# Ledger of designs, part 3: VH-VL binders against Indole-3-glycerol phosphate synthase (trpC)

Target 1, 261 residues: Indole-3-glycerol phosphate synthase (trpC), of Aeropyrum pernix (q9y8t7)
Amino acid sequence: MRDSFLQKAIASAKDRTSLLEEIAGNCSPKPGRPSLSSSIREWVYRVGGAVIAEYKRCSPSAGAISTLDPVSYVQATRDASAAYSVLTEPNWFCGSIELIPYFARYKPVLAKDFIVSETQIRIAACMGASAALLIMEALTPRELQELAAAASRYGVEVLVETPDASHAVEASRLAPGSIIGVNSRDLKTLRVDYEAMLREVSKAREQLPGEVILVAESGIDSPDKALKAFKAGAQAILVGTAFMKNPQLREKILAELLQIP

## First folded at step 5 (VH-VL)

Design q12 (from p2 with heavy chain W100S Y103W; framework fv_prolgolimab)
Fold by ESMFold2-Fast, scan of step 5:
Structure q12 (fold): chain C 261 residues (1-261), chain A 123 residues (1-123), chain B 106 residues (1-106)
Amino acid sequence: as target 1 above (261 residues)
Amino acid sequence: QVQLVQSGGGLVQPGGSLRLSCAASGFTFDDYAMYWVRQVPGKGLEWVSAISWNSGSIYYADSVKGRFAISRVNAKNTMYLQMNSLRAEDTAVYYCAKDSEYWGSGSYPFDYWGQGTLVTVSS
Amino acid sequence: QPVLTQPLSVSVALGQTARITCGGNNIGSKNVHWYQQKPGQAPVLVIYRDSNRPSGIPERFSGSNSGNTATLTISRAQAGDEADYYCQVWDSSTAVFGTGTKLTVL
């Protein structure tokens, strides 16, 4: 299930890398890309939390999510978003690397894909991405270290997605300076588990150095769930399906944050 | 294909020492946690020890703690079990085994096993 | 140390369904793995994470896990299924094996 899908996604990514090398040649990272971490810290300073809004047209679990075009999505979300997460995986998430330049006009972009090669990171940076996703469960420890080092050479920040606090701590050691994400799933059903994510975020915050940015990524579909994630110790949340279905949710989350205490 | 080839078993007297070896091939050895599991002839399986991909985390069963030492040399694709102060009750077939997943998080199965090495502790 | 209790032996007629249980307090909250061991051979993984089959393991092997009992089910039993079967869970950093069950195919 999880292992089967992940392995298919990895194999697809390796095949796509060969084609991307042919198409993109020896491009150089685009200059003037804004920092993802700086934007998150600025939003945390101003309002107590940051939102990474994910543009995701489809997924294996949800099928077709929304027909909302990129222009309409940006128009509806840019004012209350610290960054955009942009799917570049085409086979299961309806993504495209060509989406990156559009979103990069407005906010720092996290390139979201099954990244298994230095070439994917370089091309994302050429297109304007500020950060790249590395999925810990898709990579060996050595691959994580090597890809994080490659990202650093291209001036690309890394968000390492982890399933729990133990992995989060190890990821932070192997990829120093990375943003750490927690995306928890029930090990039996493989479904997103919001309560498990909260527990693991709290445990990770307790164990990680204070300067490490922690992102909560699971099951946030209401302002209350967003606030609980911030209170658990996340500086940012990553929200996909809920924003694609209801972009106004971002404004409601901001409104709740501004009410304080 | 994945293979784990074991060596180093034999007859040893109580209080003696013995080192087992497990040579791995067919996978990237330094990406996986490795384990030792033993079985007294005619009895059940008992987990003995674990070592993470980089030797950063090492665990032992209470019955062998302080006497056995697990180690690995990733450059040689080989894991070892150094057994000291051996007792009659340590007599067993010792299997090395590979974790099915990266990181050695303690929730995944032993997907491949070595052929086993008989250790007999007797006078 | 948690104890995983299995029946000492189970008999099944050729072509019938065998069920081997693994009892443990709240075992349904853990991932259960199952190993087959034939005389003089190393164990072979037959089911992992409750119900998943490794490559090469026939479809007639299946598993379930809920409450206090995990079950390995072998449908359409064959002579070659005769072996010892062990369940296994992790308790933190420690692997715990069941007491083992000898399956006899009649």
Scores: ipSAE 0.006, ipTM 0.499, lowest interface PAE 9.4, mean pLDDT 86

Design q2 (from p2 with heavy chain Y103F; framework fv_prolgolimab)
Fold by ESMFold2-Fast, scan of step 5:
Structure q2 (fold): chain C 261 residues (1-261), chain A 123 residues (1-123), chain B 106 residues (1-106)
Amino acid sequence: as target 1 above (261 residues)
Amino acid sequence: QVQLVQSGGGLVQPGGSLRLSCAASGFTFDDYAMYWVRQVPGKGLEWVSAISWNSGSIYYADSVKGRFAISRVNAKNTMYLQMNSLRAEDTAVYYCAKDWEYFGSGSYPFDYWGQGTLVTVSS
Amino acid sequence: QPVLTQPLSVSVALGQTARITCGGNNIGSKNVHWYQQKPGQAPVLVIYRDSNRPSGIPERFSGSNSGNTATLTISRAQAGDEADYYCQVWDSSTAVFGTGTKLTVL
């Protein structure tokens, strides 16, 4: 049982995988990629929370977000970010796998796509990604387990995106050692549900082992919402659209976040 | 307000040429793929051509390949369709249309359309 | 040439519900958009990505898409809803339009 949009995204990803095989068939994961989890833990230790800054030019819910180039984005976000989330999905998010090497120069990179094959994970690692997104709702339990195992073989960390606490617990069981994300957006309707995400983050934190990193995703468009997500039990937040809007809004949010004890 | 204003239609003989223009305002023209869609009077809609935001990707319907050329001048917020070797079958109202999103097709609608311009190919 | 099949015409009584179908192999795996076209006018987007309404489109308009059939539903039909309706999907880099349906409000 999968959402209408998610099913279309999965079908597209399967078609793209054949081209990726042809283009990069002989590549090997780049050695010495920085750890996403280690960077998050360091920021949590230092300031009480980590920010994963998402470079995203468009999305289904927002349409065109920004024409901001990667250089300007890094310049504006590097000092306050533990990691970069880089969209590699081209049809709905205006992403490109070619963006990974640029961002990987500065911070650990989470490759963000509808990942349905080991090939996508391997190629992301070849480009320099430290971690790959696996969407719980897009995968059967068996598929999630197999893709997480493949990521481990390539030295790629996994962030499993889940819609609620019960799925977060199941994802942690199926993919031990993974970073767990709670998404505040309904992928079927693309509507933000920030309050539901806070509740589910809090419930997930109570049920997950303390060493499991919990990430709050989407719906965070202000310093107050970021603070509440950290207080609910998230070690990291993923911020995309708010950082991609005009420079004034982005700089204000980052300045406020840096002041969190 | 988003607006697409078309011009350049008219009557032309078979084998002739005509250039259509689509002037855009009310949005950042450089950020969006643009399209041409035609409609034979009394019939349905037929997609004709596509051009990406930076002119890096251009596509044509099989019926017009080799005869039509789509282009854009971002500095002027204008898209063109150069139609050569026109046939009676090309008689139609031609619409320019804006993509809902930045270049990256396969999912999104045409959110705004021009008023249309009639092209009649006959003697 | 459009490959998506729509009924040539649909009639609905004032205040009743009209349903316009768009048939295509495995169309439920694609994003379906719907356009309204009144005589002498350009098409207007009324539903995008199966079931979403653009700003300005009344809640009487809704959509669904499953299996081999997408449906545009117009509740509490009004005289102003008389128009041709077209479904549209993307097939790779090309747009494919339905054959069109003329809606008559009786």
Scores: ipSAE 0.000, ipTM 0.411, lowest interface PAE 16.5, mean pLDDT 84

Design q5 (from p2 with heavy chain W100Y S107R; framework fv_prolgolimab)
Fold by ESMFold2-Fast, scan of step 5:
Structure q5 (fold): chain C 261 residues (1-261), chain A 123 residues (1-123), chain B 106 residues (1-106)
Amino acid sequence: as target 1 above (261 residues)
Amino acid sequence: QVQLVQSGGGLVQPGGSLRLSCAASGFTFDDYAMYWVRQVPGKGLEWVSAISWNSGSIYYADSVKGRFAISRVNAKNTMYLQMNSLRAEDTAVYYCAKDYEYYGSGRYPFDYWGQGTLVTVSS
Amino acid sequence: QPVLTQPLSVSVALGQTARITCGGNNIGSKNVHWYQQKPGQAPVLVIYRDSNRPSGIPERFSGSNSGNTATLTISRAQAGDEADYYCQVWDSSTAVFGTGTKLTVL
């Protein structure tokens, strides 16, 4: 089921694809892009969990989040991050494809957008992205399979964002080898719900094969919440608004990670 | 409006065969998994079979494995259940049903059901 | 294959709250769906994924699922709620239905 905002975002992304096709031309993926999954596995091996730090300047629910420029954000977050999630959606999240190179110099980059076309994946890779977000609720099963296959052709990894454990299991089946994310929302308000996310992460971990990387994606704004997400079975967490508002949170999360046995 | 219209039931002798049909309309048929569920008169619901949106995944209840075959023809918006080597215990109302979400063969509820087709296996 | 156990029958007074349980080992780790079936009719989905209502289902229908028990709750019971109710889960590639509960509204 798709909410009204998601429907508008999808329509906008399809319109942007026409313009992007002129810009992308025949560019080739940038060589030497680091693997998102490899970085996550290395951080899990070393400290018991990975943090994907999200650079997000605005959102529909929060409005303007922070005026930190990319360079300042990297300096504040680089040593505690396994990867960066970079918003490339311009209309609601104040993103841009041109932001990717600022982060790709240092860590694997997940291009975060409403991705509905192969062209969006190709140009993200041309800019240096290692992975692309596919939103389960924004795509049909056929579209998800086709976009995952396209990503594979460009050497781009996929993170499939799902709202619950049942979608997580289906996403893993439809796009084998993908990283799976859980981003749960309150059904009446459509606001992200941390407790629901914890429950669904725990259910998904029980049902998914052990080799599938599971990412918790919402409501993490404290070290305690981060620790609980890892204990629920997530190997990585994706943190956006909290890091934009308080970069010091990264140091506290890393300190808690280092204490996990 | 979603509709599932069933046909093909009837009386058959033990060891015989029947084919049930389920014609779908009101949704993009080839984006959804489809199911068969049966109910012995006066008893509970029993899942029989599942077929994914592209026919790439097919599953059967242990009680019908090797005897029943589920199939679909997406171009015709129709799903079938071929029932062979029928037994008295297969006597039931058979329902076709649609998956709730468009995520292939998944773990979602059966949101729309056909009207049911009675199959009677008796001599 | 797991067995989902429901009480054979539950009675509720008009306007009171009915609770129908679905027992299964570690059922709290599964997504539970609930169906209503009236005599001579096909089942109707009333709750999906533990606690969600499909469009058209009244707010007085709610669900929960924890540990070894899932529960369908029908508040302010009406005569029209009288029916058989079935819980259902997926166990890997197989769908499992509960034994069914006949709800009587007195």
Scores: ipSAE 0.006, ipTM 0.499, lowest interface PAE 13.2, mean pLDDT 85

Design q9 (from q8 with heavy chain S57E Y103F; framework fv_acasunlimab)
Fold by ESMFold2-Fast, scan of step 5:
Structure q9 (fold): chain C 261 residues (1-261), chain A 123 residues (1-123), chain B 108 residues (1-108)
Amino acid sequence: as target 1 above (261 residues)
Amino acid sequence: EVQLLEPGGGLVQPGGSLRLSCEASGFTFDDYAMSWVRQAPGKGLEWVSGISWNSGEIFYADSVRGRFTISRDSSKNTLFLQMSSLRAEDTAVYYCAKDWEYFGSGSYPFDYWGQGTLVTVSS
Amino acid sequence: SYVLTQPPSVSVAPGQTARITCGGNNIGSKNVHWYQQKPGQAPVLVVYDDSDRPSGLPERFSGSNSGNTATLTISRVEAGDEADYYCQVWDSSSDHVVFGGGTKLTVL
């Protein structure tokens, strides 16, 4: 399934390929990049769950979210984060590939973009990214498999974003060893729905092998919602807008997410 | 920047019909759900109808179901409310309202409202 | 039909904190939005998704939502905050947007 926005985002990503190829040239993945999956497993072992903190300056729905600079964001989030999700999509999310090196100094970086080419994965790794996002709904099964294989050759981990449990299972088969994310929509309205995401996370956990890392990616804006996502079977959560908008809420959410038994 | 312009309104006899329009500008009209909300003189806000970004989902309050029809025209960036079988209790200021979320979030926060148009249903 | 209950009026002195409640069965499981409406004007969104504030709104406005009660809190109240306030939810069981009856905030 592809909505109008996804089609535009894919076309834009393809158009950016020429510039990315010029920038990437003959670059090689930066050595010494920390593993995203290893960091998630370490946090799960220590405190029962991992937080992937997302740095995004704007989005289509909210417009400008925050003018918070990367230094201030890292200072506020570093101690509670297993990884950073960094938007590199410039047209709708105000992202930039040049943000990656800064965040990579502190934590594994997930490059978040509409990835449709091997070149996007390579340049992300050259900039220091440990992992790249592949969107199930943006790719054919063949494209997903080919891009996952390319990522593997560059030593880049993959997080495959899926809309529901059945696609999560399929993604895990097409891209073995990948981290699997669930970002669900309400079937009636096509809007992001936290309860739908919880349901699909629970169903995916039942069907996926125990060693597969599952990430919950939608509607998490409070400590209670985060804890319920972990209880549903997610090893990690991806939190964006809530951490960007309000320093007080951000610190409270992070503190509560790190409560130790 | 974001504007919702409502040029309609008027006096209608009971049983009559009237079409309201709301012209949108300053945002990508096709990416957001839209609603109509009314307010009777001296009373509170009452949601009337909502339509998804692609017209695939349409909802009506029980008080207007079967009498009112919501629609949108992307070529004109315009939201419509066709009202028929009007009753005295339909007298209200009608506001068009934009959902906050791209394609909607399922919770309908209305971040922008039109100026409102008065519809009076009287003999 | 799902119902949201608000007190008809709340009075506060300038500089004090106003609290406007919105009661609903299991409202804590829903996302609550709050609107301010001044006489002759369209409503203005002041709090969305329980506790988030739109860009450009004073930090004095905040919200909470748990159990059967959502609350709009206005700190350091100013004369200009005098208005009617409405809470709103989406009721997924009926596919309806529901508004509370409104609360008139009077600043002494």
Scores: ipSAE 0.000, ipTM 0.430, lowest interface PAE 15.2, mean pLDDT 85

Design ze (from z4 with heavy chain S104R; framework fv_zagotenemab)
Fold by ESMFold2-Fast, scan of step 5:
Structure ze (fold): chain C 261 residues (1-261), chain A 123 residues (1-123), chain B 112 residues (1-112)
Amino acid sequence: as target 1 above (261 residues)
Amino acid sequence: EVQLVQSGAEVKKPGESLKISCKGSGYSFTSYWIEWVRQMPGKGLEWMGEIYPGDSDTKYEKNFKGQVTISADKSISTAYLQWSSLKASDTAMYYCARLEDFWRGYPYYFDYWGQGTLVTVSS
Amino acid sequence: EIVLTQSPGTLSLSPGERATLSCRSSQSLVHSNQNTYLHWYQQKPGQAPRLLIYKVSNRFSGIPDRFSGSGSGTDFTLTISRLEPEDFAVYYCSQSTHVPYTFGGGTKVEIK
């Protein structure tokens, strides 16, 4: 059997984790990090939805997205964002762990990477991250449970990314108290698909307890698509490529949210 | 838009060296395997091997191992197929293709293909 | 090495007719993850192959619904329900369950 992209990404994450451990040592999570879930709930209460703005300069599907610096990005997105999602994966997403402290100064930070080790979660928390991404498809059920438990010990919230409603329900069961994300694929093309995500978010909302925060993560590049995701039952949306190309889009989304009775 | 653009047709003599190219654009070149497929005149498709440009990991079909070298230069998003000494039996159309290895799944199909490079080897 | 045997080698039909193409594998194409990685490609004269059907029965983006795939284990079928003029081409089945990836010998669908 040959290595898939996911297997290569996981192997890279393990190598990077070993290097980070040598550099950072046995650091302790920074105290007083703001809660991701609390920020999302506050924005939902205030305006009916929350935006997690993702800082990423490149991705496998899009290649190079933007050379926009963190300062300019924060200035453009801060007032309408509940949180920042910060890519720390360097080889495919042009990320860096060093970005976390900057964004953490302004909003709760979700550390976004292929996380397969308790050490990755601890180091993200040392840098100031409030939450860490766990990709359900990259982990066994036991690994998901163990990493979620480790995150809890470090005071780090977990966003479990899932491809569909059935996995969302299972993830919530395996990692109670986690934020649940839906990043769905078209069943025919197996590519990220906004319409598939919208359907799966609606199904997940019906099945998940009301207190579970649901995040929509696929193909949101307009205010109309954002509003439909919120109406489908998501409390938050995660927007990356569109905001990197047009940071002002978040103001349009917020304006539309404020107009809903 | 995803594109794979191959170098132009080649006419060579037996014993000569040759290096043909496949340039990817519209996606992260280092994130997908590049496949090489041969089609002899009037014959079917034949898988030769593959490369992951991100780390230059290669796999070859046994009959092509030692006959060709697959390489990539990620700085210019280009994969290569190379012969040190061509034979008349190397006359064929050569295609590159991208393996759809959705990062959450197992690799499964060739979703985008280059236009092909015709290599003719005759004395 | 997995051998894929396609039949017939040539299928002569008129526009509007149904085409049924067979592909048989020398061993099971079911992966340990329970997926079956059998795909169908179309090649027109002077052109590169084009993906039609992946994982037995899934139509690739933009492929008309007259194309359908079926089968399991070692026996697979591509069906074109109503041939259009642009459908006259060579069709290849391919497997990616095992390395090396292999292709069938092709079935040429030609005008009668």
Scores: ipSAE 0.014, ipTM 0.597, lowest interface PAE 8.2, mean pLDDT 86

Design zf (from z4 with heavy chain P107D; framework fv_zagotenemab)
Fold by ESMFold2-Fast, scan of step 5:
Structure zf (fold): chain C 261 residues (1-261), chain A 123 residues (1-123), chain B 112 residues (1-112)
Amino acid sequence: as target 1 above (261 residues)
Amino acid sequence: EVQLVQSGAEVKKPGESLKISCKGSGYSFTSYWIEWVRQMPGKGLEWMGEIYPGDSDTKYEKNFKGQVTISADKSISTAYLQWSSLKASDTAMYYCARLEDFWSGYDYYFDYWGQGTLVTVSS
Amino acid sequence: EIVLTQSPGTLSLSPGERATLSCRSSQSLVHSNQNTYLHWYQQKPGQAPRLLIYKVSNRFSGIPDRFSGSGSGTDFTLTISRLEPEDFAVYYCSQSTHVPYTFGGGTKVEIK
């Protein structure tokens, strides 16, 4: 059968590898990048949960999401966010690697892209990223392990995105020390499913060691949904579209976090 | 909401060229395949081919390859079906549709359809 | 090329009756990923087709539960449990397991 969106995105990322090398040359990872995991742990200690705010101008399912500029976004989200997730994929998410330096001035940055090469990780670190996304469904087990090892060599942390608890456990085993994300989909439609994510986060929390940071990523667009994700066992939530459309939402989520026992 | 809006009806003579359009809105146009389907008067549906607007990757049903050209302009979220020289046998309703296949290749069905463009070719 | 044979060509029924439509494939529609890409579309006179059922038995959003799909391998059925006036239309089965995608010849459900 023909290539899915994911397969086309992976092929595009491979084609962009040479261009990324030309853009950044033989750069070295920027020193002094703040730790994503340390920031999350600090926020969990202080208020019981952390928010990773995602700057995403467009997506395949939603098309154009927002014309909100980076400066306005940071002003609205800076004080309540533990980190920024920054889309660097240009063809479907309207991202750019040039966005990383701006966000990195304020918080740890997770470079969000279809990462299939060591070069992508290195270049993101050169721009100031503290962490890189690895999508488990986009990689073989060996590729995941090799890219996690490469990230470690560059001092880049890894957030491994998984569809369910079983994969979350496997990802943690294959990439020790990684932050683990759960982004669940309906098994019939493969569309983002908040309720499935809650179930899978809860199952993953029971199976993963307590020191492994768990991030909930599916369908969080209200304070109530954020609270339920934290109560299910996530230490952090990743919020994209809702924050792009309503940056003030983060303040409401933060207010609700104070009520977690 | 997802919409596919097609260009209006056309009346042409054999040998003339024609280009009809299908404009997508309410979703990321470059992320989904656009399908073209023909329905001759009083007949059933025939798949003609498809395009992925993000990279202009195309696939044609064998009988339509060389008879039509499928293209897309992602800057205006529009796909096209084009004939260099029309024949009377091209008289038909032409539909565009979106292929649902976002992740992992688990779904492949035409979830949203355009309203159709009637093409009449007569001398 | 996969040939889809629909039967009967025409069903003449009254509102309230059950309609059973058949679609038979010339070869198995099971993909190597274990999904079966057999779908049902409805077309009313003067209108574009609309998706009813995808992957054998899944109702598309907004489709009433009187519509159901079943089958496996090469033999598939669309059932309308109790016909409403708006259900009189032509129904097409379609496969997308193999390229080229193909459609059946259609079954016309008409008022008796």
Scores: ipSAE 0.011, ipTM 0.559, lowest interface PAE 9.1, mean pLDDT 87

Design zi (from z4 with light chain K55E N58D; framework fv_zagotenemab)
Fold by ESMFold2-Fast, scan of step 5:
Structure zi (fold): chain C 261 residues (1-261), chain A 123 residues (1-123), chain B 112 residues (1-112)
Amino acid sequence: as target 1 above (261 residues)
Amino acid sequence: EVQLVQSGAEVKKPGESLKISCKGSGYSFTSYWIEWVRQMPGKGLEWMGEIYPGDSDTKYEKNFKGQVTISADKSISTAYLQWSSLKASDTAMYYCARLEDFWSGYPYYFDYWGQGTLVTVSS
Amino acid sequence: EIVLTQSPGTLSLSPGERATLSCRSSQSLVHSNQNTYLHWYQQKPGQAPRLLIYEVSDRFSGIPDRFSGSGSGTDFTLTISRLEPEDFAVYYCSQSTHVPYTFGGGTKVEIK
């Protein structure tokens, strides 16, 4: 068989790790980084849910998404966002580690990349990231445990992205204290599927301890879809392309949250 | 909308070189494999090989390895099929197609096809 | 390489009739992930092939419900429940479970 997109992204990340070690070998995590989990819990307490706004300039499925500079994006989204997800993967998502400081000065930052090494986590923290994404499907169980432990040593929180409820439960067991994300796919087409994600979030909420934060990550492009994700048991949602195209969407999502009895 | 647009028909003599193209639009060109398929006059379809434009990784069917070169230029979202020296037996319709296979790596199907490039090689 | 054998080579039918096309593989097309990557393509004279059915039985976007696929392992069938004038074409089965990807020899569905 041949290499998948995920396998190519992983190989690229391993190569990038060597370069990152060379350019930032002596950096230390930036002090005073705000907690991602604390911000999510605060927003849940205040308004019933949290929004993680994603800054993503391009992607394989969408092509070029937005030419908005980081400062303009923050000004447009800050009031409705608990945190920022910032793509640092350069080859498919037009990301850069250098983008992190533009967001970290205002809100907790989740560094979003194909993370395969401790070095990627350390350098993200050096740039100001509060949390790092670990993709369940990209890692062996041992690698997941080792990277979560490394993140803990650097004071970096972990969001483990999973495809379904059973993996969410396993991820929580393998990396205790982690934030758990559900980014579901249709089993036949393997495409991101909002309805599948909604079902899997609901199942995961029933099985996970109440203190575990659940994030819904698939197909949220309307206030109604956001509301349904929160009602299914997610404490936070990740919204990317929709915010880039419709800056009023964030106010509508917040308004819908405030209407929950 | 996804489209694959191929270069126009070619009439060549044996021994000449040729490079035909397949331009993708409406999707992330570097994220999908591009397939090349040959159809000789009045015959069926033959898979020739493929390329992943993101890193130029190529795979060839064994009978086409060394006969043709598959390449891509991701800056202009274009894949190429090239011959250094054409033979009369290369006369055929050549199709490019996109392989549906983003995350999983499991071989799916050729979801969108180019219109084809007719190559005629005659002495 | 996987050899796909299609039968019959030619099927002569009238509009309104049912067409049944067979494809047999030289070895199992079940992938290690338990999916079966057998697909059906339609080619009209002077046109590029068009995807009809993927993974044995799933219809591609825009394909009419008169087209259906079935089968397992090594034996597969494409059925057209009621032939329309635009359905007279050559049909190819293809597998992508194993590299190299291969196509059957085709079944020509022609008007009687």
Scores: ipSAE 0.011, ipTM 0.510, lowest interface PAE 9.6, mean pLDDT 85

